# VH-VL binders against Phosphoribosyl-dephospho-CoA transferase (mdcG): the designs that were tried, part 1

Every score and structure here is a prediction.

Target 1, 226 residues: Phosphoribosyl-dephospho-CoA transferase (mdcG), of Bradyrhizobium diazoefficiens (q89xp2)
Amino acid sequence: MTSPCKHGDRPPGRHDLVFVSPAGWRAMLDARDDLAADSLLARWPKMRWPTIRRRALPHEATGVALGLPLPPSAGKKRVALLVEIDHVASVARPPSLQQARAYAPRNWWPTLDRLDGLALRHSVDARVYGSLAWQSLTGLDYVTGRSDLDVLFEFRSETDIDRFVADVAAIETSAPMRLDGELMSADGAAVNWREVHGGASELLVKSIERVVLLDRHQFISGATGS
Below, numbering starts at 1 at the first letter of every chain, in headers, positions and changes, except where a header shows other numbers; antibody chains are not in Kabat numbers.
F, E and O stand for the ipSAE by ESMFold2-Fast, ESMFold2 and OpenDDE, each averaged over both directions (binder to target, target to binder). V2 = 0.75 x the mean of E and O + 0.25 x the DockQ between their complexes.
[cut] marks letters that were taken out.
The coordinates of atoms that the task and the answers printed are left out; those that the model quotes come from them. Centres of patches stay.

## First folded at step 4 (VH-VL; framework fv_livmoniplimab)

Design a1 (from v11 with heavy chain L55F)
Fold by ESMFold2-Fast, scan of step 4:
Structure a1 (fold): chain C 226 residues (1-226), chain A 119 residues (1-119), chain B 107 residues (1-107)
Amino acid sequence: as target 1 above (226 residues)
Amino acid sequence: QVQLVQPGAEVRKPGASVKVSCKASGGTFSSYTIDWVRQAPGQGLEWMGRIIPIFDIAKYAQKFQGRVTMTADTSTSTVYVELSSLRSEDTAVYYCARDYSEGYYMDVWGQGTLVTVSS
Amino acid sequence: DIQMTQSPSSLSASVGDRVTITCQASQDISNYLAWYQQKPGQAPKILIYDASNLETGVPSRFSGSGSGTSFTLTISSLEPEDAATYYCQQYDNLPITFGQGTKVEIK
């Protein structure tokens, strides 16, 4: 995680964490009986746990569309939230591999260490999202025996994408879990790493705003030119 | 180590405008929420507003609404506050401060820019 | 707006004294309160957040307590370097508001 591009400014990306003000939480809970009745949601603002951005539904265009996953013990519910913009307190990047490691099952540690080393060698900033991220952020049990390890790989202009995803695939071969994840360009657009490794000429590229099909070269060159 | 760097001082005549900069270093700027707080000589702290650069939004205290504009240049990691129609009572030290990532309290402060409004 | 009122506005105390500063919010702000120290010619410095949590690097003689509408900052044994103005700040809701400040002077 000591990538030369580790620290710096970037456009808003997928999986960025959004912290809501106490007043924002109060407004949301007061407006929705279903949320107010949930014991974990009552705990959320007190513990200052984050939410994540989601794409706004058509009727939500005037606010900030957010969400959070409840842990499996609470039925794996995904909670959709909408807040006024002035109730956004701050934004942060998803947890690093190093930060998440302490909360991961011990048998995942070799895979996390290999990915951290790989990211350093390829000038990639590796972050976690999904179950492990939420477990590391809250201390609650999100990771199960069936969980994937979800990694966000923010690549740089010097990254050899094809070599990088081949090395990710090699690491997965020895992993005790399925290694899912996304390659993210400097402009915040992301694609599943397996789709890139599979050799597809067109990629399903996702951003916070939209989902589009892009030529492989267009996606790769966006990271070098944008 | 996160730092917020501000220029030293500015002098303006009544009726003019002033634009104060705040340059961030040592952290992920796009994740910051930056507050602007001013302090007139011998007076307390007064919140002017905040900007969240990644959402390209700013919220201003009612007292300054219509006279204040906060902007961010993410490419240079710099936040600005511009105050127009300056009056002598706008003479103050203007601080930028970063909100801690999980709340609205201010954990890192710039050293302040002294804006003097006089002839 | 949430009004924050500090008491006293100023005080003079001797080195080694216990100093207490209070802060009253015009409405319930739970524990969303911070305390700042400001020395002449310097920017404010965070001391306490969430009413009672001591910021890293702040001396243990500083402590905070309270919830709801009534809050206290205590300096258990005043030192010369503690001569400063202290401010409380609520972050329950916008606009962010500060107390008027309490000036602590050493006799």
Scores: ipSAE 0.334, ipTM 0.703, lowest interface PAE 3.8, mean pLDDT 86

Design a10 (from v11 with heavy chain Y104F)
Fold by ESMFold2-Fast, scan of step 4:
Structure a10 (fold): chain C 226 residues (1-226), chain A 119 residues (1-119), chain B 107 residues (1-107)
Amino acid sequence: as target 1 above (226 residues)
Amino acid sequence: QVQLVQPGAEVRKPGASVKVSCKASGGTFSSYTIDWVRQAPGQGLEWMGRIIPILDIAKYAQKFQGRVTMTADTSTSTVYVELSSLRSEDTAVYYCARDYSEGFYMDVWGQGTLVTVSS
Amino acid sequence: DIQMTQSPSSLSASVGDRVTITCQASQDISNYLAWYQQKPGQAPKILIYDASNLETGVPSRFSGSGSGTSFTLTISSLEPEDAATYYCQQYDNLPITFGQGTKVEIK
């Protein structure tokens, strides 16, 4: 089947979850003896667990570049994968704060609740990625006593970015963990929220396609700067 | 609890196009993919394709390549299937269905839109 | 394409009977198979996924079994509301394909 997809015409979301078809998993495992020997990876397709998008290398332009983190008990490795677009079965946004809450340490709950309320007030869509996301998706132990809470904040045109990141910083002061994460524009470009709070006039902006240094105004208004 | 809402019926002449909508009520498309499945009167289920709104990717069954287009409007939580060059054989109920994000089976279905192609 | 063949095409049974419907895949699909129930004038409803997992809210009299190329849907004690057409569906590979359907009628 010929795919009608043009990846460059629509920004893909960072940290989006990608579910690979069974045929795609068989193709990947057949090509990689190291992966086929891993009992946890053999369970991945059976348990219907996702992968995540990663930035494609130049030689990977025609495929979908994916990755998955193994839990600390399995060596905390990141596995890099490449699949044909026809082997992508479905895609989902990372878990919401509310979905991940049940899997979080109980002492994180007040921080998650404060962030959820803050996001609603600022017209921000807040989701988790990193250790808490993978723990909520798989039921495996990813979160440790040293884990950060990683939050993806997708802002809208009406969001007051400066006020929002100041409020995030205020929430972190009473949090039992480091609050890390990214601000993401509607077109999928992201920047670390802490860098924005730090007052830099130029930001290191990340997308699935590239990393670029962009002035603050261009990031807030989108890549066009208008 | 997500529901998929479709219009009840559409009537078209042979050679025309039809665009059928499917709106998510009580949720968003962020946690699933939408499949389009049709069923001619008294016949079985036939898969037409799927759209992955978050990636803006659509995959079509070969039989419909060149005649079918699937699109999504995430601002209204609505997906569409457009079928062109309609024939009498295209008379069918057209269902949208959600693929569960943790699996690839269809767990929530719209009520279907009956498309009648008649002269 | 993966061909899904159901048998029988139709059956008639009495309330309380054990009903068995089979589905054959033209190639190995592991356990990537779902069963749907469709009543006249209604959309299909998921019953079973991953060959043997019962969907939430589906009565326990429904069960699925099988792997590879041979699959079975069983209704342990037929109820009047079970009169419907049942479809198997593979999701091992694209394109998605369905069985032809099995019509279950109550005597």
Scores: ipSAE 0.328, ipTM 0.691, lowest interface PAE 3.1, mean pLDDT 86

Design a11 (from v11 with light chain L94Y)
Fold by ESMFold2-Fast, scan of step 4:
Structure a11 (fold): chain C 226 residues (1-226), chain A 119 residues (1-119), chain B 107 residues (1-107)
Amino acid sequence: as target 1 above (226 residues)
Amino acid sequence: QVQLVQPGAEVRKPGASVKVSCKASGGTFSSYTIDWVRQAPGQGLEWMGRIIPILDIAKYAQKFQGRVTMTADTSTSTVYVELSSLRSEDTAVYYCARDYSEGYYMDVWGQGTLVTVSS
Amino acid sequence: DIQMTQSPSSLSASVGDRVTITCQASQDISNYLAWYQQKPGQAPKILIYDASNLETGVPSRFSGSGSGTSFTLTISSLEPEDAATYYCQQYDNYPITFGQGTKVEIK
C-alpha cells in the first residue's frame, strides 16, 4: 500500500460514512483486545458496515478519527476508532430519506414523505443521520420510542433558507417525533435548523474540524456565493 | 443507474503526457470512488490507483508513483488520470471503474480509452 | 503486494461442459475477492463479489467458492456467450491486484 500523494481539499463532511479497508479493520482489531473481544465489532467488517468521522483529539491529529455507535441493546456505547488515511477505502453520503424509510417506524412515514417533498421544492438534498440512519445501514435496532428523527439538509445557493426552516417547523407540528437536524452549506459547515428558525443573529456552526460562532448573514450568504 | 463515459482513443509520442477523462452520470458523484485500471494489448488487468473525489485523495500503485496523477472536477462530475513521461509500453486501454462503498469491488466500468504511444 | 495466480491460463471446452477456474492468493485475503468476465473489445463485467455472491443479472450457472487463499469460479454448463477471459481480483489490501486471467474458448 502507498500513502496518499496529497491531502484532500474536501475532507468528509459531518455525518458522512467512512468505510475502512479490511486491512484497516484487521490492524485495529489486532491492536486492541477490547475491540477484538466484542462480538458485534467482529461482525462490523464482515458485514461491510461503515463508521462516521468524528473530531480528532489533539493526539489523534495525524490519523482519521472515526466513531461507531453501538445499538441501545449493546449499551448504546460510542466506540472511538483511529485509522491511518491509507486504510480509508471509501466515503459515502448518509442515507437518503427514501433509503431510510423502509427501516423507519410506520408512523414516521408521513413525516418522511412530507420532508422529501419539501426538500425537492426548495432544492435541498435531505439525508438522515443518527438512530434511523444506523438502523437502515445495519438492520440493527437503533430507533426507540424516544428517538428523534435526525435530518441533514444540504442547501444550495437557490434555497430560501428562512422559508425552508419555517416549512420544516410546520411539518414538525404534526410529527409523531421530535424533528432534529442540521442545515449544511456546500463547504460542509452545519448549523441546527432551529437556531436559524429562532432568528438568532449568531449561529453555532459545526464542521469536522471545529465549532465556531458565525454571523447568520455570513453563514447563509456564503452558500449563495458557491 | 450509474454510467461512466470515456473518450475513444489518444495517440502520443514517447516522452509526452496524456490525460484521460471519465465522466460520471446517473448517480451521486460525491459518493463515488473511482479506480483506474489499464490493459496492454493481449495482457491482463493492471491497477494504477484510485481517487476518492469527496476527499480529493488519490492512492497510486508504486509502479506509477511519480508519473501518475489522478484528479476530480466535481462541477463536471469528471475524474482524470494523467500519465507523464510516456513510453511505448504504456500503450494500453485505460479503464475507469467505480467502487461501491460497501463492496470495495468495481461494479461499473467505463468503455475504456485506447492510448497508443508510438514514435 | 498480494500476488494472485490463476489456473489454468487457458482452456478449451464444449457447450454444456462444467468449467472450473482457480485463483490463489499469496496470503490470506478472507473473502475479499471478485471475479470479472471480459469479452474481446469490451470492458470487464463483474460476476461475483465477496468470493461467492452472484451479482444481480448474472446467470445462475456462474458460482464462486473459497476463502483464505484458494478460490474457484465455476460455470456449471458452458454457453457459447461464455467465451471470454476471466479475472480474479483481491481487495483485502492495497495495491489492488488481479490474477493474470484465464481464457475460456469454445470447441
Scores: ipSAE 0.297, ipTM 0.702, lowest interface PAE 4.1, mean pLDDT 86

Design a12 (from v11 with light chain L94W)
Fold by ESMFold2-Fast, scan of step 4:
Structure a12 (fold): chain C 226 residues (1-226), chain A 119 residues (1-119), chain B 107 residues (1-107)
Amino acid sequence: as target 1 above (226 residues)
Amino acid sequence: QVQLVQPGAEVRKPGASVKVSCKASGGTFSSYTIDWVRQAPGQGLEWMGRIIPILDIAKYAQKFQGRVTMTADTSTSTVYVELSSLRSEDTAVYYCARDYSEGYYMDVWGQGTLVTVSS
Amino acid sequence: DIQMTQSPSSLSASVGDRVTITCQASQDISNYLAWYQQKPGQAPKILIYDASNLETGVPSRFSGSGSGTSFTLTISSLEPEDAATYYCQQYDNWPITFGQGTKVEIK
């Protein structure tokens, strides 16, 4: 059951990590012979590795829609899961840049360090998602020579968005990889940082529930209605 | 490292409500899941429920459903348990405890708040 | 609800003794079991998680074993500071449940 909301709380956001209870994993594996037969998925609950939240499909009206990305060696398969809310054990933020650094290719370290310093200066909470995040969470090989660095930048009211994305673009020019990522407002809505840097007057804004086209000013001010 | 800070004591009359606080110091509050566990004098540990602050989701033990509410105020890094319609048997030390981030066992505990229900 | 039963409810032992406390679950909980130590006037302190993993900073004389429905906490050589009540806790399913506790006293 949900408790009355208070102002200042952030809704669950994109890329948040969802840990499923042992009972929830047992129920899923018992119901899905295909999952139970996968040796890596059988190990998932034993290792206490998370899942990721995804947008629910229309037929998934009840429960929490989750995704589980398998590493490239396992065919880069994305497993779709649906669990009852009572089987959600905990939720965590994606790994910080500092946490992910130890698992990153050594030549990515200068870029990660520059981004961490930039985020601190601009009151931005910077997290990793995608291949590097999953490599740091599991110890499995997700990052390849073709991988992008995916960063989630959650900004505050103090953040100078235009200056921040210009600085992100400057860091990318010296990076050994493509720097992809999203700017996220306090209410959990996100947009690709390149769209903001490109000066678009309308932005494709994504949330857990929907995708909408918003005026740049509406997104920057934080109120999306979702 | 994270510490959970609770007030030492609260006194209430039968039929009243009590709201016990648990303030996290150090670390990022919203990433924690907090359990509430009580202990009557000379008795064992009894789980009351759990709150996941960033989802604003709370799950209560059936015994307390209808009387208990757990809330979080992220701006002050504080979690609360509120128990209504107090009875003398609600006299206990109320502990908040942090779940290990990968689920369920409690690795950091507050010092407890002694709630006394007396006339 | 999963019922957790500890035995014995209390014991007295001498410094240097080997102490074993048992915990039984009413249904299979795999290895989702923790052990806590509580000294008088203090909050509980985690000792063991996942049935057999020793928490950082906990003395090596403490060990846990078992899986499924039967679990043990062992203190290989009892020290005076080990006088406390010990609790097992399952986290396989909701609601979270504790054993009733085992009080360990020094002779």
Scores: ipSAE 0.306, ipTM 0.696, lowest interface PAE 4.1, mean pLDDT 85

Design a13 (from v11 with light chain L94F)
Fold by ESMFold2-Fast, scan of step 4:
Structure a13 (fold): chain C 226 residues (1-226), chain A 119 residues (1-119), chain B 107 residues (1-107)
Amino acid sequence: as target 1 above (226 residues)
Amino acid sequence: QVQLVQPGAEVRKPGASVKVSCKASGGTFSSYTIDWVRQAPGQGLEWMGRIIPILDIAKYAQKFQGRVTMTADTSTSTVYVELSSLRSEDTAVYYCARDYSEGYYMDVWGQGTLVTVSS
Amino acid sequence: DIQMTQSPSSLSASVGDRVTITCQASQDISNYLAWYQQKPGQAPKILIYDASNLETGVPSRFSGSGSGTSFTLTISSLEPEDAATYYCQQYDNFPITFGQGTKVEIK
């Protein structure tokens, strides 16, 4: 493997989907009898469903640490996987609001449509993660009556963040579900949108590698390409 | 919607290096997975490698290991393949192609860059 | 490496003919196979993915079948614009490999 080294868009993002080669799936399942015996996990590679990145543990330094969330009917467990770099086939962004809409409960559609319109007006790239994302990716029942709608809002330099989160809060007022989610800057750092809306002067900013406390200006200025 | 744009031609002498660009437009570049495939005159398609910029991963075919480097500049939405120690046998059209994430096949191709290695 | 072998290497057929070309993998690749069409001076164009799924915008006269190690691309009624070289490609494992190509000419 050779690292490409140069990037300016963003580092590897939270909630990105990782697709493992068929050979990589065979290697993982062959190494773990418990996974191979699980009928749903045996179907995962056949259906070409993705995994998600997770933070690597110290002993996982030489591979890519992945997670696979099982639906509620299978106990809501997250299966921890480790794959060799050679077996990573591709990556994708989480599903867009439009892609996820068809798999959402119909009473969620007005909220999804309002968020899609809001994102367009504010130059925000809005995507789903969590239960709705996995339901849309697999067709399996992840969304329950207790589920939140989890949205990733990747903002641009022209985005008025304070106005945007105020409008998100307004949309949630009429929503049939709790609207959870993150604002993500161009460099891949994310913060819960409610912290920004709540007026906190310092934000708990998360990346794939670490969690840090930053002031609002530092977080927002990173998103402007400065 | 998604397009990959490459220069038409490059000419180099044996022993030199060539760096071929592939500029993407449309879609989200940071999520792209790009393959490089070359084709010598009158010959078939030969896979050189794949770059996944967002994971900082590049895979190379064994034949090119040690003289090929794939890089990405996400600020310009451009992927590069650089091939060093050029030989006349490296004369070929070099294509970049975007991989469809869920299927791993190549769904969008650049028009190709003809690299000619001659003295 | 997974070796991909196509047959025939070339063929000549008349407009309206049914044309079939085959692709053999050296090991089981399930349905992780794509077919591409390449016309002279042009980049390859995807026709079929997952062995049998027709790409959007590709004429319905093209179809794919097979699984495991044996695959077929069929053109049900050859048209003049179908004169091209056709390639199969496996994506079961790295390195990615292509068949050597099948040249289809119109007589």
Scores: ipSAE 0.492, ipTM 0.762, lowest interface PAE 2.4, mean pLDDT 87

Design a15 (from v11 with light chain I96W)
Fold by ESMFold2-Fast, scan of step 4:
Structure a15 (fold): chain C 226 residues (1-226), chain A 119 residues (1-119), chain B 107 residues (1-107)
Amino acid sequence: as target 1 above (226 residues)
Amino acid sequence: QVQLVQPGAEVRKPGASVKVSCKASGGTFSSYTIDWVRQAPGQGLEWMGRIIPILDIAKYAQKFQGRVTMTADTSTSTVYVELSSLRSEDTAVYYCARDYSEGYYMDVWGQGTLVTVSS
Amino acid sequence: DIQMTQSPSSLSASVGDRVTITCQASQDISNYLAWYQQKPGQAPKILIYDASNLETGVPSRFSGSGSGTSFTLTISSLEPEDAATYYCQQYDNLPWTFGQGTKVEIK
């Protein structure tokens, strides 16, 4: 549908979905009695549900650091996992707004439709992460009456960032939920869209490797300190 | 939706190297895991290896280790397999295939490139 | 490596016949098995994944069954367009391995 060149390719980034091979799941469950005893975790590989990238801890120098959120009914626990590189089966982008729509509460549909249209007009690739993403990926109940809609907005050089975030804020005013989310540059650096809209001169920029404070202009121009 | 496009044929002499391309169209290239599978004339399918471009990870079948290299050019959405020290028994159709986004099986296949190694 | 053994290597059957192809894994692969169809001069096409799930757009006459080490692909009523070579593939552990193929010919 969209040219890959329009949105650029980036290094492994925030919110990317990682699918672990069956052998990898067996290795992880065999190494951790606590995980093997969890009925939902035992079901995870059988249902072919993904995990998500996380920053590695110092003692996790070897392998790929992963995590997955359990649904609210299981206590909203985040499970930390470590897998050997050879046990990564595939990597996928988070669900699109269109993919997630079918799993969203019906009263969220107008907001999702407005965001999809806005993203298209501004050359932004909009993806869902957080509760709605996990609900769409697993069919399990992650979304509650208290849930935010979490959107990842991957912008291009032609995107008018200030206009875009102003329009996102306008959409939020009529939304039945809080609209949380991140603006992500082509190099994988992300910032909460609300910080940008708030006019902060310095932004808390997050990547898979680090968190840094950058000048607003540096972030939007792609000058990430390299 | 997603398509994998390969050239039709390549001809090389024994001892040379061949680099076969696989261009992805329609969809987000950085999400792909690409397998390479070859098939000698009248023979079965043989897995050569796989590449996950976004993680810069490649894994090769033991038989091809030392002779095969898989690379990706994300700017052109193209994955390559390069096989060196070619022998007549390397004559085969070389397929690229995408692992399904939820993992594991190959759901989209390229049309194949016939590599002929002849004196 | 996990070895995949298919039987028979070839078979000849009439339109309307029920055709059965088997695949044996050298170790337990749970249900991590796919079946592919390859027609002459074409790339393989996925038919079945996770041993028994029919891929979208594949005719309902195709079905898969089995788990562990023994798997079966069944064509309930053979059609002329089903003349092809069929391959099983395990994706339980790297390296991925294929069966040697079963050639289905129509009388």
Scores: ipSAE 0.373, ipTM 0.702, lowest interface PAE 3.1, mean pLDDT 86

Design a19 (from v11 with heavy chain E102W)
Fold by ESMFold2-Fast, scan of step 4:
Structure a19 (fold): chain C 226 residues (1-226), chain A 119 residues (1-119), chain B 107 residues (1-107)
Amino acid sequence: as target 1 above (226 residues)
Amino acid sequence: QVQLVQPGAEVRKPGASVKVSCKASGGTFSSYTIDWVRQAPGQGLEWMGRIIPILDIAKYAQKFQGRVTMTADTSTSTVYVELSSLRSEDTAVYYCARDYSWGYYMDVWGQGTLVTVSS
Amino acid sequence: DIQMTQSPSSLSASVGDRVTITCQASQDISNYLAWYQQKPGQAPKILIYDASNLETGVPSRFSGSGSGTSFTLTISSLEPEDAATYYCQQYDNLPITFGQGTKVEIK
């Protein structure tokens, strides 16, 4: 069973990859004829591909709410899944820029390398999510000519956030794709990096539990620690 | 490469409780599952339960329900198993083991802590 | 609970012999089966996962086969260092269960 804990003492949960046990997949597919009939979903447990955590709906109080994005060839659907806590086999962080690089279009490589170097210089842990992450995890075609590069930037108390987002913006000017993504504080709260760079006075801050509108200073000050 | 470090031995009286630690050194701690497995002298391996530290989720084998608690302190990269109401039959080596990031098989094991329960 | 039964419980063999250990699951576990080696005074070490995949660094004389309910671990040519107890483990469903172990002794 799930045991309560104080979030501030644990790693961020956003964009975490959740691996479901074989028994969990069987239980879910047995309960849902629509999922069992999908040939790609039938392959998911056999290939041991992950799901992603999502915010639970009010009626999903007792389970773990998960999502599974299908590739564009399958209609770009996001399948909503609910599994018992006992059926969560393991959890992993999103792929690093280095892990995802091998699966990226070659013309994205210079941008990925520049971001990796930038993150190192600013004490930021950079991970990919979205289309490139799923392509690297499954080997399926998620990245298209219209895809963004989605990056999760987990910053530390020593990170100069204003300088960091300015440097991200500079990298985007020479990138062959739109560079989207989130800045995540140590407590797991995340905000679109572009909002921070744009100087917005209020930021739409997302966590695994909720979405709130916070003052810019409040978010940045809380993130740097006290 | 991650290594799991456990203390060598613990001694307790019947009726007491014991809390065994397992500290990850090197590598990432928060992105995997830790299993606890015990082995009584001359006996086989017995699964006690598992904890997923990042989700603060633990599942216990039915035999230990009500007597076992698994916890994690991610700030110190340490996982614990606490067993209460100890009996002489609980004398065993207690191992922590890491599950591979997407499987239930245990690829990295601690050296084990010998817990002796004696009067 | 899924019951795992190993056979034999113990065996004695000579260096160079082919050794076979079997493991039976009480229900279909597909290929979600691992084999571990445990030497006296040491923690178990993974040898095989997903019934037939050899873990990195494990000698090629070890191999695994089977699916469903019947599994086999084979040591093609026994070495002195292989004296140990071998355990199968299913990870199809919770609780995780192990076979009772097979003790391999060198003559």
Scores: ipSAE 0.290, ipTM 0.694, lowest interface PAE 3.8, mean pLDDT 86

Design a2 (from v11 with heavy chain L55M)
Fold by ESMFold2-Fast, scan of step 4:
Structure a2 (fold): chain C 226 residues (1-226), chain A 119 residues (1-119), chain B 107 residues (1-107)
Amino acid sequence: as target 1 above (226 residues)
Amino acid sequence: QVQLVQPGAEVRKPGASVKVSCKASGGTFSSYTIDWVRQAPGQGLEWMGRIIPIMDIAKYAQKFQGRVTMTADTSTSTVYVELSSLRSEDTAVYYCARDYSEGYYMDVWGQGTLVTVSS
Amino acid sequence: DIQMTQSPSSLSASVGDRVTITCQASQDISNYLAWYQQKPGQAPKILIYDASNLETGVPSRFSGSGSGTSFTLTISSLEPEDAATYYCQQYDNLPITFGQGTKVEIK
């Protein structure tokens, strides 16, 4: 039974971070010579850096499927990992805008500050994912001159979604980067904010369990407590 | 500013079940990983298990397997531990504690619930 | 299971004394060790994590050291409020295990 969740009190969401126990890392590295030979991956557990959940392949019926994005200098590749369920130590939300700010390029700071203020005004919980998130989590260089700022906007029933995305678009107009991201409802359903702003009649709504096409009106009216 | 609140005491007869609550306030409940640790009178700390609500994962110490269940209710930001087939040896203070996500150690603890099992 | 053994089981010391408590793991746990303080009638409180990192708000007289299988908690100058039972805890692997505790009394 899924009950309506408060802001920041929701079922499993997209982009959440998964921390693997030390024993889990040893088991994975022992099973895969390719990972053990990579100095950055061998260092990952020592630094206590997270992974991200990914959809399991059909042959990965047991265990937890995880991904680990490598920085551009290491080939900008996602490493696929599989861990026993007992080796999942904890899960965390993606970094907040405030947590990520110190690791962002200085010319991104005005945009991050404007988004933080906007989120507060609209009762939205704004978090980063993608390159800036991984740079803030690891201290490694993930952000490049071509990087987008990827933001997860978790909205509440009180949020005026149409006005919120219009304000996001206005902030992007003066931003030094492309502002990408998702609007997420309290139940974990997410849609690209640009699709909502662009007036698309159908939205590609993503959840932890599935991807569905919904009428714009159906998604928006559901977000208002329907 | 995370706080975990537990009831003070519960009394049960041998063979009964007890369900102890742990209500979280402050912070983001969906990111919590909660451990349950008990302490018998005059004894040390004993780990019972862990629940990760966001992934719907619960892991139990082998000693309690088959007798323990951990659940979460996101609508009330509450985690529960239920222990069945109670024995007098189950008399203890039951603590909930939050795991710090990046370090796996327990940084915030509830005040504990004294469960007394007597006839 | 990883067995955690503390020494001594109890000690008595005077205010201003240097107090040392040791913890031994039955197998290598790297630095995945925490120290907790528990006063009578209270929940445990985290003091040290990752063997040597002082938790925010904990007095600087507390320090931790060690790695692998041998760990030490030190109180450089004992204060009256330090009378408590101290526990080490490993988080290298499940199940989570604790030392049996060291009771520190003020004489």
Scores: ipSAE 0.495, ipTM 0.760, lowest interface PAE 2.3, mean pLDDT 87

